# VH-VL binders against q5v5e2: the designs that were tried, part 2

Target 1, 159 residues: q5v5e2
Amino acid sequence: MDERIDPDELLAAVGFDADESVLTRRQAEVLALREHDIRQSDIGELLGTSRANISSIERNARENVEKARQTVAFANTLTAPVCVDIEAGTDIYDIPPTVYAACDEAGVEVNYGSSNLLQLIDDAVDGAIQQDTVQVPLRIDVTNDGVVHVRGQSAERTE
Short names: E, the ipSAE of ESMFold2; O, the ipSAE of OpenDDE; V2, 0.75 times the mean of E and O plus 0.25 times the DockQ between their complexes.

## First folded at step 1 (VH-VL)

Design c05 (framework fv_imvotamab_arm2; at its last look DockQ between E and O 0.07; V2 from the best seeds 0.00; counts 0 for: pae E 17.1 > 2, placed apart)
Fold by ESMFold2-Fast, scan of step 1:
Structure c05 (fold): chain C 159 residues (1-159), chain A 123 residues (1-123), chain B 112 residues (1-112)
Amino acid sequence: as target 1 above (159 residues)
Amino acid sequence: EVQLVQSGAEVKKPGESLKISCKGSGYSFTSYWIGWVRQMPGKGLEWMGIIYPGDSDTRYSPSFQGQVTISADKSITTAYLQWSSLKASDTAMYYCARRTYKIGSYTYAFDIWGQGTLVTVSS
Amino acid sequence: DIVMTQTPLSSPVTLGQPASISCRSSQSLVHSDGNTYLSWLQQRPGQPPRLLIYKISNRFSGVPDRFSGSGAGTDFTLKISRVEAEDVGVYYCMQATQFPLTFGGGTKVEIK
């Protein structure tokens, strides 16, 4: 029996700082242990709690990370050098060429292939793609760093 | 002989449900992770998620979270990949592959792969 | 997510000549445990992927010694010293250092 995993060492190795993070230290510990492919039940034993509690902590931690990512995506959208609007009814196979052309015109490099771009759209906007056709208007923004963000758009104004 | 044997090809319409299988033999099924990988026609490999059959601990790639369900039945050494409602964009070859699990040592890459299940979704 | 970029997209090679495939990651693949979880897979036409190399340079069981891996940090290379007819196929790098596991776009090796 050798205990080789120490959450403190894992967090130190990745530079975790609770004062700079949206994650609690416990949430960070659970995520770091999961990165080592440690099962939730084994993490529970290591941290002195139930598997169910570890599952809950991991869910909350990942939700916090997703919210942080969406916040950054919004902020980047405001300063994006490339902004492409995609109309409802557009064939999905026309989207990557449109984005690439806009990026080339703006001098922005993108490291995403066509399948990655289409997957980003499907992931970002639920129900956006059906039978190879865009179902709702989309806005695609590309930052100076080549990061792609996709957002659904409504024709109706909301308060 | 260590092998993963997948279910046969499927032809479906958008909106239909589907569950495909991956049966392990020749090794301790509950001692390895089983991963699922998608390959769209003429495209590269995309990792979808992974399950540890011993306790059904499951992790999904963010791109596939909520789109598919991965499960396993250790009594028949079989892992599953399931869709509640198929889309045309789900048309692809789907592979399962095993990966070692050992706390405190190197995690080995996917060493044994199934033959693949071709899923075609068209109206 | 870590983005894996492979070059070239296609590599026509004369039988018996060497082939070299490059893989670059968007960030370091050195895990906090000190290991680099970079693997190479081979996919022959109509076949499932097959593991060739794991942890940068370790050949998997049954893989011929004409295959070798090298690299560190963000830059990795797969070399085939003397390409044979059965080496035709698509080669992928993959990283398992950080969740989620990601693959390179693939490099097709063809005989001229």
Scores: ipSAE 0.036, ipTM 0.581, lowest interface PAE 6.1, mean pLDDT 86
Fold by OpenDDE, look of step 2:
Structure c05 (fold): chain C 159 residues (1-159), chain A 123 residues (1-123), chain B 112 residues (1-112)
Amino acid sequence: as target 1 above (159 residues)
Amino acid sequence: EVQLVQSGAEVKKPGESLKISCKGSGYSFTSYWIGWVRQMPGKGLEWMGIIYPGDSDTRYSPSFQGQVTISADKSITTAYLQWSSLKASDTAMYYCARRTYKIGSYTYAFDIWGQGTLVTVSS
Amino acid sequence: DIVMTQTPLSSPVTLGQPASISCRSSQSLVHSDGNTYLSWLQQRPGQPPRLLIYKISNRFSGVPDRFSGSGAGTDFTLKISRVEAEDVGVYYCMQATQFPLTFGGGTKVEIK
């Protein structure tokens, strides 16, 4: 019996389907093995290729995962049931109540407290908050799963 | 059954070329390294080198680098050890052995051995 | 290269008595991954080598429990608790922590 870790078994165990994944099978294999804390050099040996190649595959795989995540996030934003526009000059303490009210109306549960929501805004848009005041127009979207997305808007944007 | 079967005994003269074989069966040949080990008469084991048949990655002991060639044909699940010009000092038993990965129960060990090929080089 | 030194060269043993073989490496056999890739091989007269122990103390499949391995770093020991007639042969330690792989010089176990 083969005493080695079998990448195919690993992939099967996590339900990987190459036809339904943005990852290639090789990329999935590498990530699965890395998740088990296997060194790149060992993966190279196991899969019959160089460490350098494994490193490249892993990098590409992780990039694809991130792209997929961003794509899903974007898609969810497009269909977000909650869309709140915040004008420049708004007091930051008025933002959470506005967002929460909109979420309640839409039947969406948000897992962000007021402080965390404000932090998220500040992190998402540089210079968005100064002296407890919104400096630039913002769009706040809340997805069906309760994820908050914040983006800056142009002041000249006429809806 | 997992096994390595080596080619038969060889009697050669100095200066002749030789290629001996090691055929693997009962397992995925391309998934395990195959090492070659020399044992001179009445002496200990000497690691010569190792090959991964999957991509033909080959590593040699410094003592045997340039002295022998290790190769593999994965299509017939066979590894080879060859000399371009034999010396009397090449007289020895030669073993092939499968080495496991360090990922698993048996780690970096030679778990399966061929029966050995006796090479005799004399004038 | 890592030099493996075995002692004794020869070990005459009475049947039923214990035997002990030492293997010392010229440098630590601890791999960067934290494992120690030290194995023991048995070679009976007229036969190819056989794997006994891997990673210092793990018995290979089919190996009797009278065989045991121990050690750490640079010092390793193979013990046979009760030597049997079939245990006659030469025993080798081997390191696979780094290339090139290297064997000990061997220890011949004989019956008195």
Scores: ipSAE 0.038, ipTM 0.633, lowest interface PAE 2.9, mean pLDDT 91
Fold by ESMFold2, look of step 2:
Parts: structure tokens; sequence; C-alpha cells
Structure c05 (fold): chain C 159 residues (1-159), chain A 123 residues (1-123), chain B 112 residues (1-112)
């Protein structure tokens, strides 16, 4: 019965600190154990609680991670060093060079190739591209880390 | 310093409600169980139930299921024991205690105890 | 429910002499993880309980070396090698292997 994974060692290996995290320590322990493919029933036995409770803890932990991811994305777009406005009617093949030029001027490396960037636009804003032309005004933000965010915007907002 | 500080002594009448508190400090409140233990005058210790404040997982002794409510408010690091309608037989000392907990190789021992709350139910 | 039976009910002892307290459970306290979650508590007169021993034989922080625990399965013992005046009180065993958690009935240690 000695082949037991120690969650304290798992959390230490990734530098987890509950005082600096949106996750409770138990939530972090459950996620770490699940990452090592330990079944929820076995986690329940290890932690002295039910499988149903472990399932609830895991769900809430994953919700907290997603909320934190959205919070960081929001904060990063507020302070993005590169902001590019794309007018409706723009040829889609002009968008990547425009973004790359803005990033070069700001000293930011972008993590997307041209086709991947166009895919990101098409995925982010429904109906943004038709017949190789931008259909709605777009805002493209690039963070310090080269992460690209795309959103549609109204003409009233761009003054 | 790790502490559990309980609310003060209570004198109540049968049929009244009561909520007593146990405030934890000096440790990660959501990482340890808080249990409640009754000691009737001149008698031994009786486990009433236990709560994990991190997710509100609550377990009751069969003798106390439906007789009391155990809860916690993790924002103020406080656990509670409540009665909706006190009986004279509820006259006792009530302790809260923290259960030692280290995931993966933990102990199920009550390592820190509150000072106790004396509840007297008169007449 | 696991019934915890303590003997003796009362243990009058002479200062400086040993005391021994027995605790027996109605079923094995070995948890599925291989550990045995048997602890010993001390309650001095007018005070809350305090932890002495956990997992059969481990002394809690600040507990003097004169306290020791032993046992296995269903049969456990707390020993005080040399009883001192401050050791007067009631001693409880407790199991946390299985819900509901249960206590022994207590053993009163007093000076003769």
Amino acid sequence: as target 1 above (159 residues)
Amino acid sequence: EVQLVQSGAEVKKPGESLKISCKGSGYSFTSYWIGWVRQMPGKGLEWMGIIYPGDSDTRYSPSFQGQVTISADKSITTAYLQWSSLKASDTAMYYCARRTYKIGSYTYAFDIWGQGTLVTVSS
Amino acid sequence: DIVMTQTPLSSPVTLGQPASISCRSSQSLVHSDGNTYLSWLQQRPGQPPRLLIYKISNRFSGVPDRFSGSGAGTDFTLKISRVEAEDVGVYYCMQATQFPLTFGGGTKVEIK
C-alpha cells in the first residue's frame, strides 16, 4: 500500500501557494491528482471524502481556473501595447502585415502566422469575413507575450 | 499562533434558538476539518459532527443528525453550531476542534481545541 | 458504530509511579490506507481536551516524553512513565478511522 501519490509533493513541484491562488488547497490537490490520472473514487479514499464530493470539488476548481483565465485575458487586453483598428471593407490579406508592422514598431513578437491569424479572426467574430473582405470594424490587441485577441467594434466607439 | 476562539457562555430557555461560533486564526481555515464535541455535565466526550469549510462537506453523528446544524463561513474563518429549538437536555459544554490534515499521509486527530462554550437551558 | 471501551475507569497513582490506560475497539481501526487513526486526549480539570498522541504512538508537539502510546488493530495502551501532579485529569481514546468518530468513556487519573 506504499504506491500512494503525495499531493503535497505534486503541489510543491509546481510551486503552488494557496495564499496566491484563486484555488483552495483542496481544489489544487484534486486537480493535481487528476492530472496524474487518479480516479475520483481513489482521490476520495485518499482525502477521506466521497467520490461525489471529489466530483463537485473538481468541477468548481475547473470553473475557478476558467474564471481566472478570463480575468487575466481581460487585464492583458486593457494594457496591450499593440492595438490595431481594422475598418470594414479591408482586404483580409492586408490584416496580417498590418498587425506584424504594429508589433514590430512596439517591439512585440507575435505568436501567429498569417493563416492562423486570419483563422483567429474568423473564429472570434461571426460573419467578420466574407469574400475576402472584413464585414465589420475590428479591434486587434496583441499583448506583451504575443497573444492576439480580436473583437468587433462599432464605428461610434472608435472616435 | 493557531487558535480556535469560541463565543461566550449562553443561558437560554427551552424552545429558543441558538447559534454558537468557533473562529479559527493563524492557519489556512479551508484546509482543515472543524468538529463539534458535546460534554454533558459530569460526562465524557461525544462527537456531534464535523465540517470541511473548504467545500462545506458536513458529517453528523447519527445521534445528532437532525438535532443541530453545523455550518461555516470561510470569509470570516468561522464555524457554527446551531439549534432551532433548545431542550433542557442540551445543557452542556460544547467544544470545537480542528482535525489535523495533510493530504496523502494525513492524521485524523483533533490537534487544536477551542476553550468551550457553556450552554445552560433553564426550566 | 465503532465502540471504544476504556479501562480502568479510575486510576489512582502515587506521584512518580507509572500509569497505564487501555482502550479496546469493537473492530479493527486499520484504515484502507494502512494507517490506524487512534489518538489519545488529556482533559485537565476545568480545561478543554488536548491532543497527546496520534496514530497510536506519535507524540503531539509539546507533549512530554513520559507519555507513550502503543497497540495495534483493536487493542491500544497509553502509558505515563512517571506521573506528575499536572497529569491529573481524564484521558480519552478516540478513533477517526471510520465515521461516526467515537470516543472511549474516559479514564480518570488522580494522585493517591
Scores: ipSAE 0.000, ipTM 0.483, lowest interface PAE 17.1, mean pLDDT 85
ESMFold2 (binder alone), look of step 2: mean pLDDT 92; pTM 0.942

Design c11 (framework fv_imvotamab_arm2)
Fold by ESMFold2-Fast, scan of step 1:
Structure c11 (fold): chain C 159 residues (1-159), chain A 122 residues (1-122), chain B 112 residues (1-112)
Amino acid sequence: as target 1 above (159 residues)
Amino acid sequence: EVQLVQSGAEVKKPGESLKISCKGSGYSFTSYWIGWVRQMPGKGLEWMGIIYPGDSRTRYSPSFQGQVTISADKSITTAYLQWSSLKASDTAMYYCARHTYYGSGTRYFDYWGQGTLVTVSS
Amino acid sequence: DIVMTQTPLSSPVTLGQPASISCRSSQSLVHSDGNTYLSWLQQRPGQPPRLLIYKISNRFSGVPDRFSGSGAGTDFTLKISRVEAEDVGVYYCMQATQFPLTFGGGTKVEIK
């Protein structure tokens, strides 16, 4: 039907500011209109461009959002007050107490229980845990806000 | 100060159920594991199992797997050791002890409860 | 399972003299992290066990310096440099390198 929407009003409603965002104003407009279930061809007509150009803008916009998310995660890792290295061969039952103790010493509050922490490890690193044992070296960083980030490290090869 | 206070002595008959307790105080209860150790009359120490109170994960000695149940209630900082059906061979002193599974280089029982004597006789 | 063997079974000691207790493991207690998780416990008559030494040679808080631990791999020693009346009791070694956790059979220290 008549899907007359003002992109300026949509962006104002969500507080968009191009000077503070990794997105251009056009990228933000396209994302906002797509969230209102407007088809790319209709957005093209609304904004005076081709459907193909709108498709390209949306792809670039979503890529920029993912890169921004990765950048924030990296920055948080550099300033994390808690950093725990877990060696391959570590019993999983030793991991949560190690993390909690390090957080207590740093004055950081963690809202995850042991099972949630172990699930986070499984989610972050495929095959990291087998038969209650850590299979690859891990690094666990905890931010000032209590957010836990887990990454695997390359296992040393000894032939 | 760190303290582990255990429930009082029990006198039971074979086949009866029993649940004994170990209450921690003076420390962060969810930052340490709690272990249970058996000492039969005139004998040495035997490790039975441990529990992490933060999520109630347990690990048992093979000799005690299926013989007892270890549990914890972190809201009242208490760990438990339970038998569904006692045997005369369960007559022993039972100790709870705090275990330091934190950081690299720690793995020991630092503070111990006073013990609960369980006597099972026909 | 790692088997822990203590010698002697009993050690009668004159007050003020040294006492030495040995503990041998059936396999190396060196963990993959490089640490050796060998502890010594003291149990006085009618009392619960108490931690004396952890990681071979580290004295626990409040433990007198007359107690010392040493050793490596599979062979460990607890020494009391000058036995006092309050040291009467049974001493146990314990390993926590591998599950299940296992204890030595105990050594009884008594005054002759």
Scores: ipSAE 0.000, ipTM 0.486, lowest interface PAE 16.7, mean pLDDT 84

Design d04 (framework fv_imvotamab_arm2)
Fold by ESMFold2-Fast, scan of step 1:
Structure d04 (fold): chain C 159 residues (1-159), chain A 120 residues (1-120), chain B 112 residues (1-112)
Amino acid sequence: as target 1 above (159 residues)
Amino acid sequence: EVQLVQSGAEVKKPGESLKISCKGSGYSFTSYWIGWVRQMPGKGLEWMGIIYPGDSDTRYSPSFQGQVTISADKSITTAYLQWSSLKASDTAMYYCARRHYKSGSWFDYWGQGTLVTVSS
Amino acid sequence: DIVMTQTPLSSPVTLGQPASISCRSSQSLVHSDGNTYLSWLQQRPGQPPRLLIYKISNRFSGVPDRFSGSGAGTDFTLKISRVEAEDVGVYYCMQATQFPLTFGGGTKVEIK
């Protein structure tokens, strides 16, 4: 049974290809084994290296995943299918209907209720809402996956 | 279908440099360690070292540390064994072998060997 | 380094008779993962080594069942139940429990 946890089998099962990934094969092996609750020292023995090297590989792997996530988020923001500009002085209760209408027109599903959407605005831009009105111009982007991003600015799209 | 194909025989003089190769095919080259083993004429097998091509992690037998360099080029699925300055005592058959994924594992497939002759 | 000692140095055997090769390690070969990484290799004259047995007793693909391995800790045996002409060669034990990997000195099997 010593071979029941085989990194080659784990990676093959998910179709891992280092040429298509930001991760090296070794980084992918370490992440997969960690998901199976294998300790770093045991991974080192499995893969023929030190625990310290495994720790370094795991740290680098997770940093690469986070960097990739940020890259995708940035790209999705630039190409968001829904972009709604909200003027200063807008009644906050007009914002969710505007966003939902734009999403419906673009065929994008948004699983946020109006109160949740307004909370996202308040969390993203400090001081954006006062006395139920928008204090600064906002730009609301909605990705193909229905993820909402809010930023404060004089938001004008120039394409 | 797993194959390790080594470069051809070499005849060299003491002091010359040499780099021999071991090309893997039929498997994921970066998933397995490649080891190098020396066999002097009429003698037994000696472990030289090993490399993991995925990140170039390299480990040497104490007897070979500093005497040879092991490297790999994953773009052409090839491992290398290199000498900066050959000695007559380097005359031997050199084998590459694939090691199973585990660190305390075994060599499952072997190359055909590269004969290196060093004489003045 | 773990030292691997093989006996005998040579084993002249009559065709069809059994042969037995012993391998002793200077330290236990039990790895921290509970496995024992003791392998047996066969080298026929003029050919590269070939894996016969891994983890004490598991036959590698294509290896005839007349080959068997046994042992534990520091004392291991390779047996050939009926020696065939093609079995002539040198047999090596190898440990991979601890780096550096080390080989036994080899046992030459030859026909009388």
Scores: ipSAE 0.000, ipTM 0.468, lowest interface PAE 17.7, mean pLDDT 85

Design e01 (framework fv_imvotamab_arm2)
Fold by ESMFold2-Fast, scan of step 1:
Structure e01 (fold): chain C 159 residues (1-159), chain A 121 residues (1-121), chain B 112 residues (1-112)
Amino acid sequence: as target 1 above (159 residues)
Amino acid sequence: EVQLVQSGAEVKKPGESLKISCKGSGYSFTSYWIGWVRQMPGKGLEWMGIIYPGDSDTRYSPSFQGQVTISADKSITTAYLQWSSLKASDTAMYYCARRGDLWYSSAFDIWGQGTLVTVSS
Amino acid sequence: DIVMTQTPLSSPVTLGQPASISCRSSQSLVHSDGNTYLSWLQQRPGQPPRLLIYKISNRFSGVPDRFSGSGAGTDFTLKISRVEAEDVGVYYCMQATQFPLTFGGGTKVEIK
């Protein structure tokens, strides 16, 4: 074991704050030491506990991180800050400017260039674009993380 | 300030159960081990066991394994030492003490005031 | 189990004179991290133990500089340079290098 590894220094270097985290200090220490390739048995000796307990702590820590990630994803889904409706007959060259304008208004940075955005639409909704024109109504949502989601909209009425 | 406060003295009969407490304050309770140490009248210190409240990892001295139960309730920052059936030979002063992780001091740096347990018929 | 042996069992000293307590472990107390987790505790009559020294030679907060620790491997010494009346009590060495944690048998420091 490398006698120079200090969990306090590792956590300080990354700015860990238990009051702001879903992780306990012990869970954070275990994750930091594991990231430095320290074996569970050595961490157990370092922290005064068993290898099996370190394994359990690591598993619980990673589970807590995953649950936190899922919670944030759910919240972002409910409150997508950008939502634009594209009607059938819209010229495809009008779509990126519309999305970018809505993102600018909402303070969201989108990670897609115009060509990439049009490709995403083509990939997401089969047959949505023909002869540079939108064939079916579309809904485009952009999350706080700049992730673009596209879906087709169907008219239910048979007027 | 960092302190450990133990429950009051107990007078019991052989065969009775007992649970004594050690309440921590002024520090992150889940980040330090709490050890229990016995001192029989006129004798030296004997380590009984230790618990890490953050994950309830508990280690016992071989001579105390099966004789006592150590537990902790982190919601009220309290550690416990429990006997299911006391013996006259359990008459002693019982101390709780905080132990840092290996990378700090690993010493028992803060001690409770002690709980005197007297077991007699 | 690591066995901790203290000598002497009792040390009567004259006020102002030095006192020395020895502690020997049955095996090396060097942890895999390179540190030696040997500490010294003081217990005054009727009081709980008090940490004096940790990791061989580091004085705990509030401990007077007349207390010093030294040693390596399996042999350790606690020295009081000038014994004062308040130093009367029992002194214990303790190892925390591995479980089970073990104490020395204690050395009683008394005034002659």
Scores: ipSAE 0.000, ipTM 0.473, lowest interface PAE 16.3, mean pLDDT 84

Design e02 (framework fv_burosumab)
Fold by ESMFold2-Fast, scan of step 1:
Structure e02 (fold): chain C 159 residues (1-159), chain A 121 residues (1-121), chain B 106 residues (1-106)
Amino acid sequence: as target 1 above (159 residues)
Amino acid sequence: QVQLVQSGAEVKKPGASVKVSCKASGYTFTSYYMHWVRQAPGQGLEWMGIINPSGGSTSNAQKFQGRVTMTRDTSTSTVYMELSSLRSEDTAVYYCARDRLYSDWGYFDYWGQGTMVTVSS
Amino acid sequence: AIQLTQSPSSLSASVGDRVTITCRASQGISSALVWYQQKPGKAPKLLIYDASSLESGVPSRFSGSGSGTDFTLTISSLQPEDFATYYCQQFNSYPTFGPGTKVDIK
């Protein structure tokens, strides 16, 4: 006779703790059951709710995971050991040497070549590079793991 | 925010293979399944298959078994669809589309712009 | 395979009209149905999911209803930007699409 899967056992096996997670227990249950290829309709029956509600719970759970990833990325950027400010009008070919020099001084290994660095800047900030010059002020942060993050800078509002 | 950007149009001869790319941005690439859907000129939509970008597992429509190969590169957040043994009836716009439901089957909240593949002698 | 049919295959309407299109499944799919809008030369856009849920950013004049095998998409007051082809899709099994309903200017 086949036994039905137990979500409590699944969560216990991986050590899930709602107090330390961005996920509610119900969201974690749905994600765990889905990873075991259980259909949403069967999860609804198992957990005593509709398939539509399970679909909503799964969507919310995945959105929470994405927000957590973005939060971690932001926090890592704030604690970056290397932080370089680039002024508008800077020659684009001066940027990689400046970043590399700052990384050397901080003891950080960066795994990006100069062309990759310039492409990353253009990808991160729309219109940042035009005719070999930086169009808007930029801030470049490099984490301890050598991950580069770029963002545009704007003047403070006086209001 | 969320964008799926596909490779450019292709013109192929019968018997050739074509490989279309779809680069994802604005979300965690491995958190959503990706599907491929095609549309022949003036015709409706036809599902081709699904790939899990995390593990790389795939499931293809029976009609395309043995001819379609789906792969991904997590370092570039890109999925690929390769269709071999091309025939004139494979002339279509090919779309990548993100699965809203990370599951056995779902529906598509974001679509690539489409890649026109023309197969002619 | 679950087959979907749409009725009508095409229709002509005027701005301000109430437009109704139907989708029928060859077997029961519960509420596992979505509606897409496609304009010429563009990718489809999600309008309605789970048969009746309005996608974020989609105007409230669009609504969906139905369950099981019979489903309806309604546009309560047709606007110029609504002239397009509309497709239903089921996700109760591997995805299949309806043949489409083209909404033209009268």
Scores: ipSAE 0.000, ipTM 0.502, lowest interface PAE 11.4, mean pLDDT 85

Design f02 (framework fv_imvotamab_arm2)
Fold by ESMFold2-Fast, scan of step 1:
Order: structure tokens, then sequence, then C-alpha cells
Structure f02 (fold): chain C 159 residues (1-159), chain A 123 residues (1-123), chain B 112 residues (1-112)
């Protein structure tokens, strides 16, 4: 294996701090070395452990990253400063003004024009807009940084 | 200086719970396994189990599995050995030790030892 | 579990004379990677154990050269070439080839 790759140097370069991360130092070392295309067996030699242990560490590291990502997504949903409920039967031309008004009240900047906002709704909930009318109840959340999330509401689902 | 410092001597009665500690300093605590070793009065050394504080991977000797709990708190660089219900037969000196690696074994030899915690269990 | 057997149980030795301790394992300590994970520990009266030798024959830092290890497979020896007063204590072999890690029963070295 190439001795030019130093795990300590790799982690320092990206400002890794185990006390602030969901990853342990060992997990971060394994992920950084794998990103540089170092084989698990070679990482084992470099870090002084077996290939099987490296494989386990990598799996646990990737699971921790995925859980962290889901946690952030949940927190963003729960703490969204703007929450707008749209009833089935609402005219689509009423949606952007309603969202913009709520964002203005909350002091949130949103950079989506009305066409882009309506497209986000159609992309997030397939078939939500038909003939300029909302087909299913929707919830629109806008985060502090202006990111829009749309979901269908299931309160009246009987399918 | 690399060192492991253990908690003080304990005198307990059968049925009581107990948690003793092993604090590491002078090294990367999450990069080495820590093992626990029992030495009954006048007897030899017995391996109890091992923990990797970096990911809390914990392994027990078959004779101690279910009898004790090994854990670690990396925020204070401390490993623990715990009993839910002590027995008179638990009377012993308990050592923690740092394990170094070699080749494909990531826990091989014990290079640094704690001073020991004497646990006396009597009614 | 791998059983580690030490002989003798006790070794009274005259100051300045050599001492030899044997350790035998119930099965080979050669790991599938070709290494032999055998170490020797010293425990002086009232003190915690201390590492002397690792990987059969390598002296740990600070260990005097009068201590030497040898052996292969299932049969290992710790030798003290000239026993000094500070060498009084119990000596243990230990294997890490297979979990659980196991210790020999110990050999007490004492001055006669």
Amino acid sequence: as target 1 above (159 residues)
Amino acid sequence: EVQLVQSGAEVKKPGESLKISCKGSGYSFTSYWIGWVRQMPGKGLEWMGIIYPGDSDTRYSPSFQGQVTISADKSITTAYLQWSSLKASDTAMYYCARLEWYGSRDYYYMDVWGQGTLVTVSS
Amino acid sequence: DIVMTQTPLSSPVTLGQPASISCRSSQSLVHSDGNTYLSWLQQRPGQPPRLLIYKISNRFSGVPDRFSGSGAGTDFTLKISRVEAEDVGVYYCMQATQFPLTFGGGTKVEIK
C-alpha cells in the first residue's frame, strides 16, 4: 500500500472532529481512505486490524451517516417556520400567494417563482394538480433557509 | 504519559450493585481496546472481556457473559465494569489494561495496566 | 478455549543464577496470518502485571535484556539469564491467537 496516504493528514485537511461528529475517528479514517480507492485489506494493514473488521467499521459508518441525514430531515420538518395546509379543491393560482404571504410573516426568504413552486408540488405528489385544481390535501413546509417541502396529507385516505 | 487510573477499593454485601471505572489518559482512547482481568485472592489472572470504545464493540469471555457488563464513555475517556447483583465469589482484584495490536489481531498484548480495584464482597 | 499450562509452579533460584519457565498451549498458537500471538507478563508482589515479551521473543520497551523468550507452535519458554532481587514475582504467559484470551496458571520466581 501507498504510504503517501496518511489518515491523520486526510482527516485534518477536512477538519474532522470526533467529538462533534456521529462518526468515531476510526470510522472517519476508513471512509476517507475508501474515498481514495484504498482496498479494505490495505486499510486493515495501514490501521492495524483485519479486513473483516474494516468491512464492519465501514458498514457501521455508512449506517451512522444515513441515520444522521434522516435525523436532519426530521428536525427540518418538525421545526419548519412556515407550515401551510392546502385543501383538496383549491385553485392552484391561490397557492403561491398563500405560501408567499406566510413566508413574509415569518421573515423567510423564498427564491421560487410561482411556476417553480407549482412544479415542486407536482413533482413531490404525482397527480396532485389536475385542470388547475389541487386533487389531494397537501402540506407545504418552508424551512428557515427557504427550502420547500411538499407532502400529501392522508387524513381522508380510504383506499 | 499513557496511563490507566482505576477507581478505589470497594466493600459490598451480596446482592448489591457495583460499577467500577478505568480512566485512560495520554493516548487516543477510542483507538485501542480495553480489557478487564480478574485475579481472585492468591490465584492467577482470568480474562473477563474487552471493549473498543470507538464503536462500543464489546466481547465477553464465556465464563463471564451474563455475569458482568462492560461499557465505556468516550466523552470522559472512561471504561466501566458493572455487576447488577454481587456474590461473595466476586471478591477479587480487578484490573483494566490497554490492548495493542499486531498483524491481523487488533487486540493482542496488554502494554498498559491500571493499578487495580480491590472488590470485597462479604455479609 | 485454548488452555495454557505453565511449569514449574514455583522456581526458587539463587541470586545471579538463571531461571527458565515453560508454557504449553492445548493447540497451536499460529494464527491463520502466520503470526504467533504469545506474550509474557511479570507481576511483582502488590503490583499490577507488566508486559515483558510479546510475539514470542520481542522485549517490550524498558525490559532488561536478561529476559528472553523463545518457542514455536505449542511450546514456549521465558528465560532470565541472571536473576536479580527485583525479579521476584509471578510470571504469566498469555495467548491472543483465539478469543477468549487466556493466561497460563503462573510461575512464582523466588530467591532461595
Scores: ipSAE 0.000, ipTM 0.483, lowest interface PAE 12.1, mean pLDDT 85

